# VHH binders against q7zyf1: the designs that were tried, part 21

Target 1, 260 residues: q7zyf1
Amino acid sequence: ALRIKVISMGNAEVGKSCIIKRYCEKRFVPKYQATIGIDYGVTKVHIKDREIKVNIFDMAGHPFFYEVRNEFYKDTQGVILVYDVGHKETFESLDGWLAEMKQELGPQGNIDNIVFAVCANKIDSTKHRSVDESEGRLWSESKGFLYFETSAQSGEGINEMFQAFYSAIVDLCDNGGKRPVSAINIGFTKEQADSIRRIRNCKDSWDMLGVKPGATRDEVNKAYRKLAVLLHPDKCMAPGSEDAFKAVVNARTALLKNIK
Below, E stands for the ipSAE of ESMFold2; O stands for the ipSAE of OpenDDE; V2 stands for 0.75 times the mean of E and O plus 0.25 times the DockQ between their complexes.

## First folded at step 8 (VHH; framework vhh_7aqx_2)

Design t4 (at its last look DockQ between E and O 0.38; V2 from the best seeds 0.00; counts 0 for: pae E 15.8 > 2, unsure alone 60.4 < 65, grease 30.4 > 24.2, SAP .813 > .668)
Fold by OpenDDE, look of step 8:
Structure t4 (fold): chain B 260 residues (1-260), chain A 122 residues (1-122)
Amino acid sequence: as target 1 above (260 residues)
Amino acid sequence: QVQLQESGGGLVQAGGSLRLSCTTSGFTFSSYAFSWFRQAPGEEREFVGAISRYGGLTYYADSVKGRFTISRDNAKNTFYLQMNSLKTEDTAVYYCAVPKRFTWSSFAMDYWGQGTQVTVSS
């Protein structure tokens, strides 16, 4: 039987353990207590008519356990990366988690050969969603990661996530541990993604267009044209591109009204 | 081969102090965080405390917080459990533990010592 190693990453209380438990309720055998920062379990799953033995390392997200969990990154084939959609800081911390993993894998480590499933978790409980789906998808897909909206409480999205996740890992294994080239084909460019992110975080219309306050009409139009080409709905498949494009249009309109 | 050996257990009166040691071999001591557990008769093994790799962070169970202190000596490949203000309820076999470095060939998650008996009399 194929054996795979999976780890969970994300801040404390984002629901990593709950996601795992929800899926594994009948199959998860804990062998290591989470009290010291790691919960280890074994489960058997059937993917593509194959039995797969999965070793799951559920890592505590608290910084205190860094010195414990850092030993478990090695030989990982799959990562469940989780954030809470109601807490922006948990999403912002995802880059830190990736950095940690990279650091522990060392210079010879290649995260490109690891399957990542990003779970935007707690979609059920959020009185206030602080991270939009488009933002999460853009971040995830730009890195070649799988993206899922999940609720560990209701179970929404959990099975779908794990099925896709394990399927991808099986494919990886069947390909000798290398990510298939087809999986790397992102439907949008880094520049597009960066532009969308920038636009989302802009405070004013000048910044949105990337022009200085007091820019001339010509400068504004030039900047707009550049962004319009980049983010045009017909050309940009990046998550959030439509909204970004609308924002740019509005920004231009607003600025031109005030420029004599 | 990874080895953990506890020492320093014994009989002590309530209110007294005891220092346990865990001597380790077979791995790079400085690369690991360490923990203490205990098991009283008829009870499940419970977490006592842990110390980080660099010794700068410690974590304790609520039941021992303020009374127990964990430290480590990298030069001696040994970490310690200083137990002060001991209570009768602290009577247990104490175990030291270290998380196992993951290798694809091994499914073991941790190493344990054999344990040392601590008995606190009234």
Scores: ipSAE 0.005, ipTM 0.266, lowest interface PAE 10.6, mean pLDDT 85
Fold by ESMFold2, look of step 8:
Structure t4 (fold): chain B 260 residues (1-260), chain A 122 residues (1-122)
Amino acid sequence: as target 1 above (260 residues)
Amino acid sequence: QVQLQESGGGLVQAGGSLRLSCTTSGFTFSSYAFSWFRQAPGEEREFVGAISRYGGLTYYADSVKGRFTISRDNAKNTFYLQMNSLKTEDTAVYYCAVPKRFTWSSFAMDYWGQGTQVTVSS
């Protein structure tokens, strides 16, 4: 039987343990061991007519447990990366979690041969959502990570996430631990994703089009056409491309009203 | 062959102080982090605090933060729990513990002391 190692990462109160416990059924390790920074679960699954034995390590996020966590990063086939959609700080921390893992793997490590599943988790139904789906999906998919909406309260999305996650790990293992040569078609390029991210963070029409204040009508239209081709929803399938395209159209209109 | 032995427990009045020691043998002391746990009658074991293997990082449960201090003396193979401003809620058996260092193949808290009773009277 194929044996794989999976770790979870994310801030301490994002619902990681609930996701792991619901999936591992009744084989979750007793809670008193959680105080050394690692919870442990074991499960068996059948994926593509194979029996897979999965060891799941739920990593504590507190800085003290760094010395415990660093022993578990190597030889990992899959990572479950969790944030709470109601708390933007937990989403903003994801880059820090990736950086910690990259540092421990060293420059010879190859993140591209690890399957990542990002869980946008709904913990608190009383708080308005702070990270919309398109933002989380863009971040995830632009890095080659799987993305899922999950709920700690209802359990929705959890089984679907694990099924896709394990299927991707089995595919990777069947290709000798390396991504297949044929590219996964996500429907957008890094340039498109970077542009959408930049536009999302702009509050200024000049900056949004990438032109200097005082640009001529021709300069505004040229910058607009370049972005419009890049981001048009028919040619860019990135999450958030429709909103970014509309924002670019509105920026052009606003600037042209005041130039001539 | 690995042994952990707690000492320093006893009866103390509320507001008082007590210092617990944990002496160790059968392993390289400087290679391990240490944790203190406690268990009151009818309760689950509760994490109290931990100290990194070189003493640079400490962590405490919220219920004891600011009142308890963990330290270690690598030359004496001993680590300590200084308990100040004790409350009746601190009454418990106190344990020291060491996690086994892991490769991928194993994970567990591996070594526990026998425990020492701390009783805080009103």
Scores: ipSAE 0.000, ipTM 0.141, lowest interface PAE 15.8, mean pLDDT 76
ESMFold2 (binder alone), look of step 8: mean pLDDT 78; pTM 0.802

## First folded at step 10 (VHH)

Design u1 (framework vhh_7aqx_2; at its last look DockQ between E and O 0.01; V2 from the best seeds 0.00; counts 0 for: pae E 15.2 > 2, off the site)
Fold by ESMFold2, look of step 10:
Structure u1 (fold): chain B 260 residues (1-260), chain A 119 residues (1-119)
Amino acid sequence: as target 1 above (260 residues)
Amino acid sequence: QVQLQESGGGLVQAGGSLRLSCTTSGFTFSSYAFSWFRQAPGEEREFVGAISRSGGRTYYADSVKGRFTISRDNAKNTFYLQMNSLKTEDTAVYYCAAPKRFTYEYDYWGQGTQVTVSS
């Protein structure tokens, strides 16, 4: 019988416990007294004609990362990493969560051999959405992580997330704890992903093209061509590449109108 | 045997302040994070806030953020909950708690102290 350990990660109140409870409600059997803030349980799931036993740690962002972090991070096969699409700061904190886990695993740990499922949660909220799907998906998939749009309130996306999540963990376990090469083929390069993220966050056409104010027409066109080749929708499969390409085209047009 | 003991509860008017203390024994105090919880009649126990073992990080529920402050005094083996701008909805039994060492659960709980906020 295959036994795995998974943890939840992410800022408080992004819905980690609600996602876990909604999927595992009937099958989640606590082995220890549940306490507010951190919960431990064991559940059994059937994935790809295999029964697996899952040790799950639902963490609510308490300082226990300092006192018991080694017990949380060590020997972990999967991480459910959650942010709230309505609160950009919860998305911006994800790099900090990864850095903390990497630090605690040390040089013997390899975060690339852990399955991450990133959940963009609360997609059914009537509040203003602050992180669009392409931004979250690009961040996740550029790191080799699975990405899902979820709502713990409606249940949307949760079954699909857990099915893919556990399936990927089973594949990793069957490959000796190492990620199969087919699971890392995302169809775009780190350079393409980094450029899309930079362009999304630019508010200045000069900075978007990577030229200084006062650049000549030739400098603008040269910078444009470099980005256009990198991001062309026929050559770049990254989430958000079409919008980034359009933004680069528009930036060029705007700058050339100001150069005569 | 590990023991936690709350003190400082009582009756206070809305808008007032109160400071709870949690005195500990049987711990290596500096090795533990500590948390405050509360439970109103007929409600589930609610997380209030937590403080890291070093005291460098604190966490608060949204309902108390900006009004409550958690601190610790390692010399006195005591940690505190300073409650300001109290509201009637803060009325509850307040508990201090700590995880069992090297586990992921809150297994050490105080007996609780009543806080009542009148209008």
Scores: ipSAE 0.000, ipTM 0.142, lowest interface PAE 15.2, mean pLDDT 77
Fold by OpenDDE, look of step 10:
Structure u1 (fold): chain B 260 residues (1-260), chain A 119 residues (1-119)
Amino acid sequence: as target 1 above (260 residues)
Amino acid sequence: QVQLQESGGGLVQAGGSLRLSCTTSGFTFSSYAFSWFRQAPGEEREFVGAISRSGGRTYYADSVKGRFTISRDNAKNTFYLQMNSLKTEDTAVYYCAAPKRFTYEYDYWGQGTQVTVSS
């Protein structure tokens, strides 16, 4: 039987353990070592008519356990990366988690050979959603990660996530531990992704177009043209492209109206 | 010469529907994406929606999403804005526009058609 190592990553209280528990239910035998902040479990799953033995390391997200986590990144084949859609800081911390993993893997480690499933968790929360689906998808897919919206409470998306996740790991293993090229084929460019991200975070129309306040009509149009080519429905399939394009169009219109 | 002409505007009651048409001439219709804009009194012209060249993708402003639909008929060199569940705030002059093929600058505009939604 194929044996795989999976770890969970994410801030405390984002629901990592809950996701795992929800999926594994009685199949997951937790051996939680509270002193070290890691819950270890083994489960058997059937993917593509193959039995897979999965070792799951559920790592505590609290900074206190940083020194312990470093020992568990090695030989990881799959990562469940979790954030809470109601807490933006948990999403913003995802880059930090990746950085930590990269650091611990060292120069010989290749994060590209690891399957990541990003879980936008707690979609059932009655609280204000602070991270949009498009933002999560863009961030995840731009990195070649799988993206799922999940609710550990309701179970929504969890089975789908794990099935895709394990399937991808199996494919990885079958490919000699290298990520299949097909998984890397992002339907959009880095430039498109970056543009969308930038636009989403912009506060004014000048910044949105990437021009200086007081820019000329020509400068505004030039900037718009560049972005339009990147983001237009004819050109861009990236998550969030629609909103970005709309924003850019409106920004241009607004600016040109004020430029005599 | 590239020409766009809106039609179909008028007075409609809130909750009603209206279909705007934009007829085009002077260029290869199938080679262009198209957009609808609107301008309410005292407001800036705002993006309403766009349709890709193929017609396979459409974008809508959040304010009209779910209520408005853009379509195109290549055989008629016409694209449309179906407006359902109209609101008083939808009152505006509606403009159809064609961006340049490669730059997507909106250089081609219709004259506009007035849409008035009464309470």
Scores: ipSAE 0.414, ipTM 0.809, lowest interface PAE 1.0, mean pLDDT 89
ESMFold2 (binder alone), look of step 10: mean pLDDT 82; pTM 0.832

Design u2 (framework vhh_7aqx_2; at its last look DockQ between E and O 0.04; V2 from the best seeds 0.00; counts 0 for: pae E 13.8 > 2, grease 28.6 > 24.2, SAP .735 > .668, placed apart)
Fold by OpenDDE, look of step 10:
Structure u2 (fold): chain B 260 residues (1-260), chain A 119 residues (1-119)
Amino acid sequence: as target 1 above (260 residues)
Amino acid sequence: QVQLQESGGGLVQAGGSLRLSCTTSGFTFSSYAMSWFRQAPGEEREFVGAISRSGGYTYYADSVKGRFTISRDNAKNTFYLQMNSLKTEDTAVYYCAVPKRFGYAMDYWGQGTQVTVSS
């Protein structure tokens, strides 16, 4: 039987353990409850008519446990990377988590050969969402990661995530531990992604179009045309492209109204 | 090629002690956490314990906590399972394991060593 190693990553209280428990329910047999910030469990899943034994290392997200969890990154085949959609800091910390993993994997480690499932968790908490789906998706997909909206509380998205996650890991294993080249095909360019991110974070219409305050009508139009080509919904498949395009259109309109 | 070899198993009376060894080759031993597993007849393989790369941290299943101790000698590429206060329920084939760097499986496994605890 195929055996795989999976770890969870993310800040404390984002619901990593809850996601795992929600899915595994009767299937997850905790084999070891460590007081040291690591929960080890084993589960069996059926993927593509195969029985897969999954070793899950649920790691504490608190920095205090760094010295413990740093030893568990090695030989990982799958990562459940979790943030809380209601707490933006948890999303912003994801890059740090990746950096930590890369550091621990060392020069021989290749993060590209690991399947990542990003879980935008706690979507049930509708009171305040601080990270939009498009933002999370753009971040994840730009890195070749899988992306899922999840609620450990309601169970929404959990099964779908794990099915896709395990399927991808199986494929990885069947390919000798290397990610298939076909999986690397991102439907959008880095430039597109960067533009969308920039536009999303812009404070004013000038910045949005990438022109200086006081730019001429011609300069504004030129900048608009460039972005329009880059972000047009018919040409750009990047998450958030439609919204970004609309924002650019609106920015142009607003600026032109004020330019004699 | 990664090789793991368990030794030290045998028959012991309840309340007795036994020390298992796992000798390794084919990889940088000091770079990997090492684990012990066991499988009783008719049961699934279960985690027994693990030791960190440096030996600074050890992990144990609840069922063996306080009775079993794992240690390692990185100079000898060997790690150990000291089993004290053995119980009949500890009867199993004991396996040492290490994570795989590459391939289709999570861990490399030894052939196992039989531990039998008699009443």
Scores: ipSAE 0.017, ipTM 0.369, lowest interface PAE 5.8, mean pLDDT 86
Fold by ESMFold2, look of step 10:
Structure u2 (fold): chain B 260 residues (1-260), chain A 119 residues (1-119)
Amino acid sequence: as target 1 above (260 residues)
Amino acid sequence: QVQLQESGGGLVQAGGSLRLSCTTSGFTFSSYAMSWFRQAPGEEREFVGAISRSGGYTYYADSVKGRFTISRDNAKNTFYLQMNSLKTEDTAVYYCAVPKRFGYAMDYWGQGTQVTVSS
């Protein structure tokens, strides 16, 4: 029987424990134990005709528990990384969570050989969403991570996430603990992803095209063409690329109205 | 074998101070977060506070926050509880522990030291 280790990561109160406990018990659990910083569960799953025994470590996100958490990063096959779609700060903390794990694994560790499932969790289904699906998906997929929309309250997406997550871990284990080369091709480059994120965060049309105010018509058109080629649907399958391309087209049109 | 031994308990007047020590052996002390617990007669054990491996972070129960201070000396394998502004409600047996951690079968506890606070 294959034995694997899974940990959870993410800010406090983003629903990590609810996701794990709902999968294990399929019931909503209102309270969590934070006094020792780690909760443990064991479950058995059947994936691809194999019985897999999974050790799940649900880790507290408070800085106090950093030094407890770092004891659990090594020998990990899978990570459940959770943020609350209603609180953008929990999404913005995800890079810090990855940095913590990378630091503790050291130069000999290879985070690319760990399966990540990013859960965009709807803690309170009545809250307005602060992180768009395309933004969360782009962040996740640009790093080679799986991405899921989940609700701890309704159970939406949780079983689907765990099935895909464990299947990916089995594939990793069957490939000698290394990611298959075919799983590296995500259909877009880092440059494309970075451009889409930049365009999403731009405040005006000049900044969006990457030109200075007062740019000539030729400079605007040259900058536009570079972005249009980069984001073209034939070349870019990144989440949010269509919206980014439309924004670039609109920015060009807006700037050229005021340039003779 | 893991050993934890508390010392420094005794009788003290309300408003006074007392410092407890926990000496440890049989494990790599600097690799573990440490906790203080207490148990009054007829009550369940109550969490008092904890300190991270390096001593960089501390965490306290609300009932003692601002009055108790936890520290550690990794060179001496020793863990401390400084108790100030003591109240009669603080009367208990105090235990040092490596608290139960997710995925571990065994908790490690000391034998306890009695603290009695008189009015």
Scores: ipSAE 0.000, ipTM 0.165, lowest interface PAE 13.8, mean pLDDT 79
ESMFold2 (binder alone), look of step 10: mean pLDDT 84; pTM 0.853

Design u3 (framework vhh_gefurulimab; at its last look DockQ between E and O 0.03; V2 from the best seeds 0.00; counts 0 for: pae O 13.6 > 2, placed apart)
Fold by OpenDDE, look of step 10:
Structure u3 (fold): chain B 260 residues (1-260), chain A 118 residues (1-118)
Amino acid sequence: as target 1 above (260 residues)
Amino acid sequence: EVQLVESGGGLVKPGGSLRLSCAASGFTFSSYAAAWFRQAPGKEREFVSAISRGGYTYYADSVKGRFTISRDNAKNSLYLQMNSLRAEDTAVYYCAAPKRFTYEYDYWGQGTLVTVSS
């Protein structure tokens, strides 16, 4: 039987363990929970008419366990990367998690050959959502990661995530441990993604269009046209493109009203 | 040397209850997960229940709602409360514990026999 190694990554309290538990309640056989902040278990899943044995290392997200996590990154084939949609800092920390993994894998390690499932978790939260779906999706997909909205509490999105996740890992294994080329192709460019991110984080209409305060009507229009072409819904498949486009349209309108 | 010793098995009637115990020496239950397995005559050993260091519990579908796994850290003991016992629960029950960073349970008790019969 095919054996795969999966780890979880993300800040403390984002619900990594809860996601795993929710899915594996009937399937998960815990092996041990180490004093070092790692829960280890085994589950059996059926993917593409194959029985797959999955070793799951649920890593503590607390910084205290940084030194301990080093030993668990090796030979990983899949990563469940989790953030809390209600806590933006957990999303912002994702790059740090990736950096940590890369560091630990060393020069010979290739993170590109690992399947990542990003879980935007706790969508059931009634308090507030600080990370939009489009933002999470854009971040994830731009990196070739799978993206899922999940609630460990309600179970929403959990099964779908794991099915896709395991399927992708199986494909990886069948391809000799290399990510299939088809998985690398994203439907949008880096420039598009960067533009969307910039627009999303802009504080004013000038920044949104990428012009200096006090720009002329012509400068504003030129900047708008460039972005419009880049982000047009018919041409841009990047997550959040529609919203970004609308924002750009509005920004232009607002600026032109004030420019004589 | 790690030693796990099960006790509490016996003959019970259907619907009855038993509490199994596992005492460990040379191994600390509070530091690692532990599990119960069982093996019925002529069948393969199967997972029954496990408890993580953090106290998360897992159960086989066949025992869910009837069995409860627990741990006493002070006594360094693992327990399995078995309620509403059925004939199909008849088996030798084993306590198991893993080594650190291993993929398998490495430590096993001798087992205790549970017989459910009218």
Scores: ipSAE 0.000, ipTM 0.244, lowest interface PAE 13.6, mean pLDDT 86
Fold by ESMFold2, look of step 10:
Structure u3 (fold): chain B 260 residues (1-260), chain A 118 residues (1-118)
Amino acid sequence: as target 1 above (260 residues)
Amino acid sequence: EVQLVESGGGLVKPGGSLRLSCAASGFTFSSYAAAWFRQAPGKEREFVSAISRGGYTYYADSVKGRFTISRDNAKNSLYLQMNSLRAEDTAVYYCAAPKRFTYEYDYWGQGTLVTVSS
């Protein structure tokens, strides 16, 4: 029988506990107690024809969280990383959470051998969405993480997330604790992903093409050519690449029109 | 190979004090949290106190303010200073440590008896 440890991470207000409780409601073992005030549960799941016992540790707003976080992170096979699509700051905090875990595990802790499932959670359906799917998916998949759209309110996406998440953990465990080679090939490079993120955050067409204001037509076309090759839909399968390519095309058009 | 050995139990009057010790061997004690549990006759084993590897402490409500957990990593030892003892504190006290970094306690001592009576 395979026994695994899963933790949740993310800002306190993003609904990570609700996602866990909604999935585990009928399977939660109420006799397990938080030894150090960390919420936890035990559940059994069936992956294909296997029964897997899962210890789920929720990263609660424990008053001493920062002082026990190393013990919290150790020996973890899977991480559920949650943000609220309606509050961009919770998404922006994900790099901080990941960096903290990397630091606490140290050089001997190989985070590449841990399965991450990123949940873009819809906490409040009445609020305007601040992080679109392509942005969240690009961030996640460029790091080799699974990505899911979830709703703690409706339950949408939660079962799909847990099923894929546990399946990936079982595959990792069956591969000696290492990710399969096929999980590394995501159809785009880090350079492509970084360029898409930069283009998304640009404030004007000059900045988007990476040229100085007042650049010549030839300078604009040269910069455009580099980005077009990098991001062309035939060569780049990254989330958001098509929108980024169109933005680059439009930026070139706008600049050349303005140079007249 | 992993061993936890409790000592320091005995008979104490109500309001008195005892200090329990737990000697750990067969593993790197400083890398793990450690805890005290107790079990009175006919009752389920219950949590008393825990201390993280970084020295942060946790207490059951019934012992807060009366018991103090501590550790000495250089001596591979865990301690429980028990003050203001009450008859209901009478139990066999166990030290425990996790086998893995999951906060599931897999290693247990044999226990030391604490009796609080006149």
Scores: ipSAE 0.005, ipTM 0.165, lowest interface PAE 12.4, mean pLDDT 78
ESMFold2 (binder alone), look of step 10: mean pLDDT 85; pTM 0.861

